# Ledger of designs, part 2: VH-VL binders against Exosome complex component rrp40 (rrp40)

Target 1, 240 residues: Exosome complex component rrp40 (rrp40), of Schizosaccharomyces pombe (o13903)
Amino acid sequence: MAEVEEKGLLSYYFPGERIPDSIISQDGSIRLGPGLVFQKKDREEEIVVSKAGRLHQTGKNAMLIDSRTKRYIPATNDQVIGQIISRFAEGYRVDIGSAHIAQLNALAFENVTRKSRPNLNVGSLVYARVSLADRDMEPELECFDATTGKAAGYGELKNGYMITGLSLSHCRKLILPKNTLLQTLGSYIPFEIAVGMNGRVWVNSENLSTTVLICTAIRNCEFMSDEEQIKYCKDLIKKL

## First folded at step 4 (VH-VL; framework fv_solitomab_arm2)

Design b2 (from s4 with heavy chain K99G)
Fold by ESMFold2-Fast, scan of step 4:
Structure b2 (fold): chain C 240 residues (1-240), chain A 120 residues (1-120), chain B 106 residues (1-106)
Amino acid sequence: as target 1 above (240 residues)
Amino acid sequence: DVQLVQSGAEVKKPGASVKVSCKASGYTFTSYYMHWVRQAPGQGLEWIGYINPSGGSTNYADSVKGRFTITTDKSTSTAYMELSSLRSEDTATYYCARGYYGSGRYFDYWGQGTTVTVSS
Amino acid sequence: DIVLTQSPATLSLSPGERATLSCRASQSVSYMNWYQQKPGKAPKRWIYDASNRATGVPARFSGSGSGTDYSLTINSLEAEDAATYYCQQYSSYPYTFGGGTKVEIK
């Protein structure tokens, strides 16, 4: 099935949303698959989404919602951005957007002892590696590289801003060396970034205006070509 | 630099038609929705319709449906609105606005506005 | 149609005061945006997708909310913030705007 890949168009829908007429062909009869229903409102038929997911079309006359959830499914060695939701004697409970709350042991940091452990507050953000993933158990996180035991960029993310709800495919592109968007932004603005495979990206720069610009570019450039990304970023920077 | 440049002010009699243009530059015209929003003098914003330039598909608000047509000319990156059977209630400033419809949904760039006055 | 109700209609405050603008939807929405409009000018994207600041928007502005209740907060009002702010839902067409809140500086 083909994903609707129009630049600047949302392919992900939630229950109660209408499918725009711009996506619906009137050239033939439309067949609706799972997640879509015809609904009458004020004597007109519209197509309404009944479950969350990505819109897929086959030719001009068939469509459905692929309801693979945006809920993160942990995989071992994924890099994720979590938010501390509670503390307990041995560590932290961390929201990573998965079905189960993750566990982060207070000693799962480089060169940490019981007396020198990180003091993470409820609401703090951490960049962590999924060390244990099983669908029937709470995921476990570590803030050090599995091979070296070094922090390697993991740990508390201080200041900055987090964007959520990014697709896995977008995050996989952002983490690649020489990503066009990040390389272009980095040519103009010094910044820090952490990319999570749970659809979260954290950005920090010298001031709020540049941080907001970077977050805006990341969110808006998912469906743009490399040339469009470069031009969009240049235009954003000129407006600072 | 992204710009939306609209045509000049129009004065029309009741029952006439008006056509307003919005010339886009600085981006791939077919990659974004183009919306039209109007604002009566001293009043709030009212969404009146959109077009997807890639497919030509349109959608219109009930307040203008049956009298309103949005079109595009891809070769000039220009969107047009045409409103027929004009009434005094159509007196407003008409804005084109670029719609991002991706991981988020919002209007990011706006034209400067075109004032349409319907008077006898 | 989804009706957006903004309150108050007019907010008149002194510099340094905190302003909170409300936008309530008649049905749950997933995409709520805020636009700033100054007299004689086109609206500008100000806050998008509930809580994200647009480029160039000062840190004193924040957006919050989900479902039917959304707000725009200015934590320390400055003279340049005098404008009308409109909320807008982009969840389903017809896409609708609130009636606007006019922020005036004393």
Scores: ipSAE 0.000, ipTM 0.383, lowest interface PAE 21.7, mean pLDDT 81

Design b20 (from s4 with heavy chain K99G, light chain S30D)
Fold by ESMFold2-Fast, scan of step 4:
Structure b20 (fold): chain C 240 residues (1-240), chain A 120 residues (1-120), chain B 106 residues (1-106)
Amino acid sequence: as target 1 above (240 residues)
Amino acid sequence: DVQLVQSGAEVKKPGASVKVSCKASGYTFTSYYMHWVRQAPGQGLEWIGYINPSGGSTNYADSVKGRFTITTDKSTSTAYMELSSLRSEDTATYYCARGYYGSGRYFDYWGQGTTVTVSS
Amino acid sequence: DIVLTQSPATLSLSPGERATLSCRASQSVDYMNWYQQKPGKAPKRWIYDASNRATGVPARFSGSGSGTDYSLTINSLEAEDAATYYCQQYSSYPYTFGGGTKVEIK
C-alpha cells in the first residue's frame, strides 16, 4: 500500500508530530519559530510540533507553524491595504481582513469633487488610513493624510502584486524608515511598496521577475538578522 | 536496517559521462537528504553535492558545478549522480551518504562506494 | 569555504598508548563529526556532534572541542584502531572534510 499523505512544507501538522529531516534546509543553523521545539525522545533530539497549523519555511534556515490567522482589529490611523468588494452611490465597501467590512466615501480623497471623483472597480486595491475604528460598527477609511488633507501615498494601488498573511510584527518593522531589507533591495532595484498593518504588503516593479524576488525576500526575511538579510538579497539578485 | 547499495565500477574516456546509482532501503527515502562525496586515489574526502528527495532541490560543489546532476527515483528509492565532460581529475571512488539534519547534523550511513576511472 | 586542518598527518604508536588527533577550523563551527575509514572501505560515522560516540564505537574513543578547535582521543590504542580519521563540518555550505590523520599500530 502507498502512503495516503506526504507531509512536507505547507502540510498541516498536529502537536506531537515530528518534522521530517528532508524538509529542513542544510545551509546554516535552523531557527525555530512559533509552534516548533527541539525535544528529546529516547537518546536523540528532534524537531516536534507544539501547536497545530501549517508548516512554513522562511529563508533557508527558519521554520514555524502558522496556526489560524488572527483577524485584523482596526485601530485609528493604521495604514491598511484594502480590496474593493462593492460600490454604492456614496462610495465603496472594502475588505481589510477585519470582522466588519470597511466603508470608503468617494469624497475621502485629495481634492475630489462630484465632477472629479475616483473610479475604483470591484477588485481594485487601495492604500488607506483607518479614520474610524469601533468594535461595534463598520470601520471607515480615508485616502488622505489627516493633518494635511493630501494624498501622501494613499489611493488606488495600480498593477503590482499583493502578499497577505504577514505577521503584524513584521509589517511594523517594514513600515519603519530605513528598514534594512527595503533599503538593501532599493539600492539594486527600483520598486514601489505599500505596507499595511492588516498583514498585507503590495509591491510593484518593472517586471514579474523583480516583483517575485522582492515578494520572496519580504516573505523569507522575517527571522533573519540585518547581516543575513543583506546577504540573502545579494544572492537573490545575482540569480536575476 | 538501513542500507545504501551503489552500482558497480565504471571506466570512461575523457569527455564522456558517467551515471552512478545509490539504492536506499530500510527507511522513508524522502525523509533524509542524500549526499555525494568523492575520494581520489590516496587522497581525502571531498563533498560534491546533495539532493532533497522530497522536493528535488539540489546543491553542488563549485568543483563539479555545471557538469554534475543529482536525481532521484522515488518509486525505487534510488538516488543517481551524473558527471559529464569527464577529466582525469574526476578519477575517484564516489560515495553516497545519508544526511541527518536536526539538532545534530552528520552522515549516518554510507554506500560501499563506486570507483570511476577516467583514462584514455 | 571553511578549511579544516588535521594534525598530525600520520601518527604511529604502540598498543596501549594514548592518541590525540586534532582538527582546527578556519571559522567557528557548531557541528563537527569524525569518520573512521579503513583501507578499501567506506567511511563510518565514528563521533558525531563533537562528543557523541556512534553505536558500536568502543568507550576508549572520545571527542571534544567547540568553536574552531576539536579533538579525537583514543585511550589505550588497540590494533583494530589502525585507520584514517577524518573530521567534517556540517555547519555551513559547502560541507568540508579535513585532510585526515592516519593512525598506525607498531
Scores: ipSAE 0.000, ipTM 0.398, lowest interface PAE 20.9, mean pLDDT 82

Design b22 (from s4 with heavy chain K99D, light chain Y93W)
Fold by ESMFold2-Fast, scan of step 4:
Structure b22 (fold): chain C 240 residues (1-240), chain A 120 residues (1-120), chain B 106 residues (1-106)
Amino acid sequence: as target 1 above (240 residues)
Amino acid sequence: DVQLVQSGAEVKKPGASVKVSCKASGYTFTSYYMHWVRQAPGQGLEWIGYINPSGGSTNYADSVKGRFTITTDKSTSTAYMELSSLRSEDTATYYCARDYYGSGRYFDYWGQGTTVTVSS
Amino acid sequence: DIVLTQSPATLSLSPGERATLSCRASQSVSYMNWYQQKPGKAPKRWIYDASNRATGVPARFSGSGSGTDYSLTINSLEAEDAATYYCQQYSSWPYTFGGGTKVEIK
């Protein structure tokens, strides 16, 4: 299904956000699936998001946050965002959303030696390049540019927020130089971004409100024209 | 069909350098790591290093580190090992070996071996 | 480095007998493999991930084990099984081999 804003409604939500009353049925009991909870506020019940993802509705009486994404198939030289799931003496096991868990050697970083190994914790995010990809084996990652040997933006992603479940087509557009959406946002808000071909994007900005705004714009602008993206971003920024 | 074909035997003097080739065929060269394993006469197998042909990243065993370099030529699907400052202890048969894909991780195809003799 | 200790160093048995080769790791490993090497030839993949036979390996060969203790068993030895068998761990770099067990047929 398309990830487009319809009649002012957003398709993607983050923890702590409230589901607008306009999309809630008054015709009966509402069933909440994963990622949504009822919460009391000012004598009324609200529906609040407990995990990030797309709002999926079945009719007007059932809804959930769908955080599921298609399994990523690694391709050599893809830039990906991984999450460290375990450590061992020589490196890290990394979730990149693929069928197999990826391996990242502790020495696969710019200017690292056995004594100066990076200290990535379980749960840490890393921006890496797929250095080995075959459909039936564990992919291998490197945190340096293949040609120069320099970090080139690869390595640990500290702070910030990761969004998942983006289409490959959308990520290919976002990574291009002079992307209209990212240039428009960058003209109003200072931020860092890493775009992964595994459908993940990491954003870091000055506060949660601006980070949520940037993530919302990224999620909802996939099918908009350049002119529509510019207008949408300006409208979002006015609401800060 | 997958095949790894290595260059011929070498006889070198102590202090010299040797370069051995391993030409791969029958698969996508950049999709698999290439390892080097040596075996001294009458002794067991010793892993000495690997290269990722896609990214060019390498790792070497401590026994050869500082004297050992692995490189690739993607256009010819060939991996090379070069060992400098040769010692009598480097006399061995040197094998290239490809990583396996599938369940588990192991070396699935091996070159026929290149005998390097270091003799004064 | 993970050290792999193979025992015995040599097994001399008659055709039809059962051979059991041991490989013990200095620490727990997740991937243990076995290679067969005949004199003058390169090693061949034999057993991978502890218990899976590689293509072309006869059914009389089986692998077992987990953690630090692994074994390769040959039920009913045949003359063609005379070779040195090496265990190898692929859990942590460097990817180390055991010293080998030589199987001889009387």
Scores: ipSAE 0.000, ipTM 0.393, lowest interface PAE 20.2, mean pLDDT 81

Design b23 (from s4 with heavy chain Y50W K99D)
Fold by ESMFold2-Fast, scan of step 4:
Structure b23 (fold): chain C 240 residues (1-240), chain A 120 residues (1-120), chain B 106 residues (1-106)
Amino acid sequence: as target 1 above (240 residues)
Amino acid sequence: DVQLVQSGAEVKKPGASVKVSCKASGYTFTSYYMHWVRQAPGQGLEWIGWINPSGGSTNYADSVKGRFTITTDKSTSTAYMELSSLRSEDTATYYCARDYYGSGRYFDYWGQGTTVTVSS
Amino acid sequence: DIVLTQSPATLSLSPGERATLSCRASQSVSYMNWYQQKPGKAPKRWIYDASNRATGVPARFSGSGSGTDYSLTINSLEAEDAATYYCQQYSSYPYTFGGGTKVEIK
């Protein structure tokens, strides 16, 4: 499964590079955070990078370069989105964006036995719960609800797209029941979503256009009020 | 210091159930899986199951599946095993053992053992 | 299930002698561990992941091996080394143990 990246939004930049116009809002009131400056070229202003880092867009008109590569620090019972990086006899090694590679046992799924173990490929995405987190140990993942033993939405994530680099505060809001943004989008577009406390969100809908729209809304709405989110989503949907 | 302290010896008749406790101290109980391993008199060790104390998820060996349940009480940092429909073949010393899953994969601390005797 | 075969069943040696304990797996394993058990006591972690000594294990103990063949070596036996040593694989469910090698000191 491919990670959905808008041109440049999750790209790494070096000092002196220009932010492409194609990923910049055509609004004249853009706010530039740390690492970005306006540079005049003839009649137009360009946005030029002043420090190395990843480009983040927050809200509709704010951008910055985050020179810190934020690693996820696993916490027990966090819901995370991992990517399978290797397989072994007992299970999988999973990238969750933490300092250590996570382990996912092949038996840590609903109703799995030695004979019915899952068949996840390198590159597959999985929605999982952190079952063990310790400073000096590899994190452990489980793909079932701790209390019921049922999948409860955990397991392989198929036919969708993952966005990365989201703030923890944004993901904490998205995972809450009755999130305004997700309810507004869901009233217009049927879709699936998985929200990870490791700054990753997976979205699946009927086609690429609607999936990209949902990903764009999620990335851009972090600092909007509920009323602004509703208006922004309505405006985006009308452009479909 | 890590300690695992188990409940006392049990003598049961065939068909009965037995429940053994394992009280943990000296570490964060929910951060480590707990295993149960048994040893019949004069015999070797047999793994019979594990529990993740954080969420209560379990996995059991086929030899005891359907008769064996592992539970925890997080407020007292205690793991329990219950084995029902006891047979003479279940006579053994039962050990709890803490799982280490990091730079290596092994059972790092063990309880002192609980002897369960099944006799008519 | 992966079957672990330990040999010899019993090894009787004098202090200062070298002891080599064998553990053979019925199929390839990636994680092999060793536990020391003294009479009437619980097993104690000893060697993990084939060759790593657990904290407090004397330097005279070493583990080696890969695939199906593993060994635990005590290069100069001391009286306190009298115990049964069990190998254990942590590569495949169910986790299995060998039958043990009993080390006796004369």
Scores: ipSAE 0.000, ipTM 0.398, lowest interface PAE 19.3, mean pLDDT 82

Design b28 (from s4 with heavy chain G55Y K99D)
Fold by ESMFold2-Fast, scan of step 4:
Structure b28 (fold): chain C 240 residues (1-240), chain A 120 residues (1-120), chain B 106 residues (1-106)
Amino acid sequence: as target 1 above (240 residues)
Amino acid sequence: DVQLVQSGAEVKKPGASVKVSCKASGYTFTSYYMHWVRQAPGQGLEWIGYINPSYGSTNYADSVKGRFTITTDKSTSTAYMELSSLRSEDTATYYCARDYYGSGRYFDYWGQGTTVTVSS
Amino acid sequence: DIVLTQSPATLSLSPGERATLSCRASQSVSYMNWYQQKPGKAPKRWIYDASNRATGVPARFSGSGSGTDYSLTINSLEAEDAATYYCQQYSSYPYTFGGGTKVEIK
């Protein structure tokens, strides 16, 4: 398998990941900001990530995860990536990172009838459009284009990996046609992608190493210029 | 404790070149971009370029393009700027500044400045 | 280039008064930052991404704005606040600064 560079400062982390000892100050007490917690494992105290985001050192002995993820506030026609958390007779309850759990009707898919409705499992990922959004109500989702009624890429996301904790600004740029980062990656490796306005991106490629590379590039390129993104991606691909 | 320490003042004649250093300490040098900003006497701040120490990639302002080079020495955690074909309008205090990005992008730590005087 | 216009050029007020400094961009910007500079010294980080105070900046300072119009407010001026304040955009190369507003304490 391809070697992934060791994560450090300014790298993105997922919940459950350990912060490497190499970047932890040996001098004095460490102050943990949002997204980081002390956990004991095998008699040792380690620093573990509790929310997705970029690792920052704010002082000599101070670190935090900058997730830029306030709770997602649903807006009508936003494209989002949700995770099925429960089922009911008429459909699914879906986590989209908002204050309220969203509802997805089992019939809200292209060419679906009561007899042929999708069978999504708890834990499954879906790409969906917000069809109803109100501050004080559960959002409603649909897995078809509002104008054409066709799936248009909506529906169950299978066999891929999801990145969470991306900023709205980053996702707005990624979803644009001819995005520099995605075009550069796509010129070297074939992959599928779904970009959610709720700070989530799903990717799927031929194998784990290329998928990890794409996820790493998406996470780390947010604040790079177009030229820097191209250089970074080329350097990552050379390590395959 | 993050510190950026710059080299001392320079006096140059028109047409000469000047090289200014900025030594970083207290953080991982390659994890942050380094910018250069200048300020003519009694005037405001002007951004003139940056370097990404990990890749060596640079970007320069049009006011200095073709005469300006930023380099780094990773082994000593030092950034350098070199400005050639000096003109009287290059007389300024030159600052190095570290790039921060996370909840926004801004210059979080600055060197003390290096005064470059170009006179005949 | 994105041009940043700061007004007023100079603001002279007494301790305890409220100061409002304006920064207007020639086009919409993603990030607007403010730096404090005292005579003979390097600029210091002050406000980043329109409204966030940098570590050590007193609570009497606040930043606001979006798009093309931004402001820095000092709720109750103190003698130590006498300085030139520069706005700076971090959206497009070249990164540009405003001309500065000099805050003087009477």
Scores: ipSAE 0.000, ipTM 0.399, lowest interface PAE 18.2, mean pLDDT 82

Design b3 (from s4 with heavy chain K99E)
Fold by ESMFold2-Fast, scan of step 4:
Structure b3 (fold): chain C 240 residues (1-240), chain A 120 residues (1-120), chain B 106 residues (1-106)
Amino acid sequence: as target 1 above (240 residues)
Amino acid sequence: DVQLVQSGAEVKKPGASVKVSCKASGYTFTSYYMHWVRQAPGQGLEWIGYINPSGGSTNYADSVKGRFTITTDKSTSTAYMELSSLRSEDTATYYCAREYYGSGRYFDYWGQGTTVTVSS
Amino acid sequence: DIVLTQSPATLSLSPGERATLSCRASQSVSYMNWYQQKPGKAPKRWIYDASNRATGVPARFSGSGSGTDYSLTINSLEAEDAATYYCQQYSSYPYTFGGGTKVEIK
């Protein structure tokens, strides 16, 4: 993963700098998000930075400058995807991408007792709700709905694939009921999904190729209109 | 028994970098966070950062952020700290410390310390 | 940042006397720990979560307190208790230490 990250590292840019042509796809039209503008110089069209930040590229055809903090700031009742980083008698320490490591009590699951507690290993993924959030304290997580006490999709995420580094704006759209992208994909392909407000999305389907396709669609559709997302998904599914 | 053994004293010029090691034994290295704490001569203790050896996630104090990196080598159960662009104010004894996270939350074992002297 | 204020800075007492060390936090904390440090040595775990003695710590040591006010008490000082004692909070990042109380034996 370190070699992939090195090849895909996004540089920090300042206003007035040009995005190198080597990063720009030759085959498709490019969608520019916040912080980037098309500018013509000497009859050549170039992409110029309008605000300071890191270049974030979603697939080959969309990019923006990310000027916000890289760390997730927990908010009470956010749904997040965490990774178990250590175990102790009372529970787990969980990485959710925040400044502090989160705590998940082993009994904070639907219908769990000391004898039936989840067997979560270091490296396991969990879908959880932030039950306590203070920017200067360790967040606390629960794997049940605050109102009903039921699992409601929370708990261990087995198998599948997690994508990280998604914008907060994109995750807010994905988590909404009847999201256009997820409904379109789901009409053709059976899959499981968990969307975290910490910029993480987990996907599981019957086939690895199908899971990768869904993850690719999620990454690439961030700046597409609903109509464009539907067309893009239909084109992808035809290749299955 | 648990032991944390640190590398020997370092003397550096201003602007240089220093790398200190902390070799752990007697427990599963990846199951506990490793912290770094420094102490200037005759002064109190200052927390400067931690690493989770399992995933490699780190957190650094603002006083050293941008100049400080913590890494691990899981095969040798060793944690490292590196501090760059050294200033005279960085002269201190640097300690590694293991975090216990359970019914209580505290630093349960400490390395013997590594003295770093920055002088021209 | 949570600021921890220890008092007094130095206690000079005779063997057999009672020592009481204070640690005040600038805001309420859930976890307060104490470490013993002797000259030229690394700090050593001493009291954790306000009142629990670490393994090997003599019964003459006790910790108490909650919220913003914590104390470490040594019921009957012995020569080997000469050290600096630091309080440390583990409730909020960044983790902070008090300035220390130096206990000297006459």
Scores: ipSAE 0.000, ipTM 0.386, lowest interface PAE 22.6, mean pLDDT 81

Design b32 (from s4 with heavy chain K99G Y106W)
Fold by ESMFold2-Fast, scan of step 4:
Structure b32 (fold): chain C 240 residues (1-240), chain A 120 residues (1-120), chain B 106 residues (1-106)
Amino acid sequence: as target 1 above (240 residues)
Amino acid sequence: DVQLVQSGAEVKKPGASVKVSCKASGYTFTSYYMHWVRQAPGQGLEWIGYINPSGGSTNYADSVKGRFTITTDKSTSTAYMELSSLRSEDTATYYCARGYYGSGRWFDYWGQGTTVTVSS
Amino acid sequence: DIVLTQSPATLSLSPGERATLSCRASQSVSYMNWYQQKPGKAPKRWIYDASNRATGVPARFSGSGSGTDYSLTINSLEAEDAATYYCQQYSSYPYTFGGGTKVEIK
């Protein structure tokens, strides 16, 4: 029988979660970096997470939550999830997690003219393709397929929840057609998903509880085997 | 074993309404979308709508919008379609189909079909 | 709406011959599926997500393609393969089917 490993090093933690005793010493010699605090409960000291991120060991007795995400470096034809941060006469300025703010022209959508211009709000999410990528210039985005000029799933992402800070390797695995995690979740919960090569994943399901569950599974399953992912998801769903 | 069992054939006059059932078994009813697809005699397949049984959310094709309603009864694991103001163009075999909506998207199991004939 | 154009409309071949069925989308799609339908029967999932065989589908069937161009190939036709095959995109609402290719065995 395969058993799911307890959360450990490199696992993703949320504020309020406790770090397992199996990966720490309780003798008081541990140095806590950002995102971790000692908390006393029932006269026992425990280590509690204060910021979301991955648990990282920085030395023999040092731990921290690494909330940093490697900055996204745009590549032409990457599919990305962006957030509208401002509007201007010609279009939108979009945060994609890169060094420069991206540009999305208001005409870069299927069947759009100056008279039928999209009306995206600041804070809206978009699924877009990187049409121009240069490290020294602002990236350019398009919400249509390069070959056909059609929307092809690009455009505004309404409702749902966006996860950020995922590794590129995790996103490459999630986008695969037979991804074990997504197949397992999809067998229990109907949902929509958009995977961005900028370490962002958007999830939409019927209610907040199932959306949170799916997001939690995506964050926590990166380093699990296929068998562990299946067991983890089954156990997680039983708690709904 | 997954099964989708539909109600029997219907013959209706123009302007009438028809209600077709699709009883699911062998899986958790609320974990999959239920779609409806129709096929006119000798013609191809046309998607006409879906329901998510968990939340009750629906989506309908423009060809039937305003006349078409999909509902579910979770206690019996049954989906229903109702099409009103029937026209001769609605003569078709109507199929329910289970929709997978996760890492990929497809119809994996289909009902046997219900023939609806609209005769003037 | 995404329009799927299947060709040829009818394909009539002898047992042992190779059949290639085409499905062209009016715009790029990420999820393309194929269904087999025999007269008087419900469609059956045959190929899903462009290239994966459904359980029970013989190895002589293969799917390929991406973007706007997809195909279904039968390497060595058998009598039981006589059916209409429909492609279907599940990428964008409304979900659409091709017009079908009828495979006839001589």
Scores: ipSAE 0.000, ipTM 0.395, lowest interface PAE 18.6, mean pLDDT 82

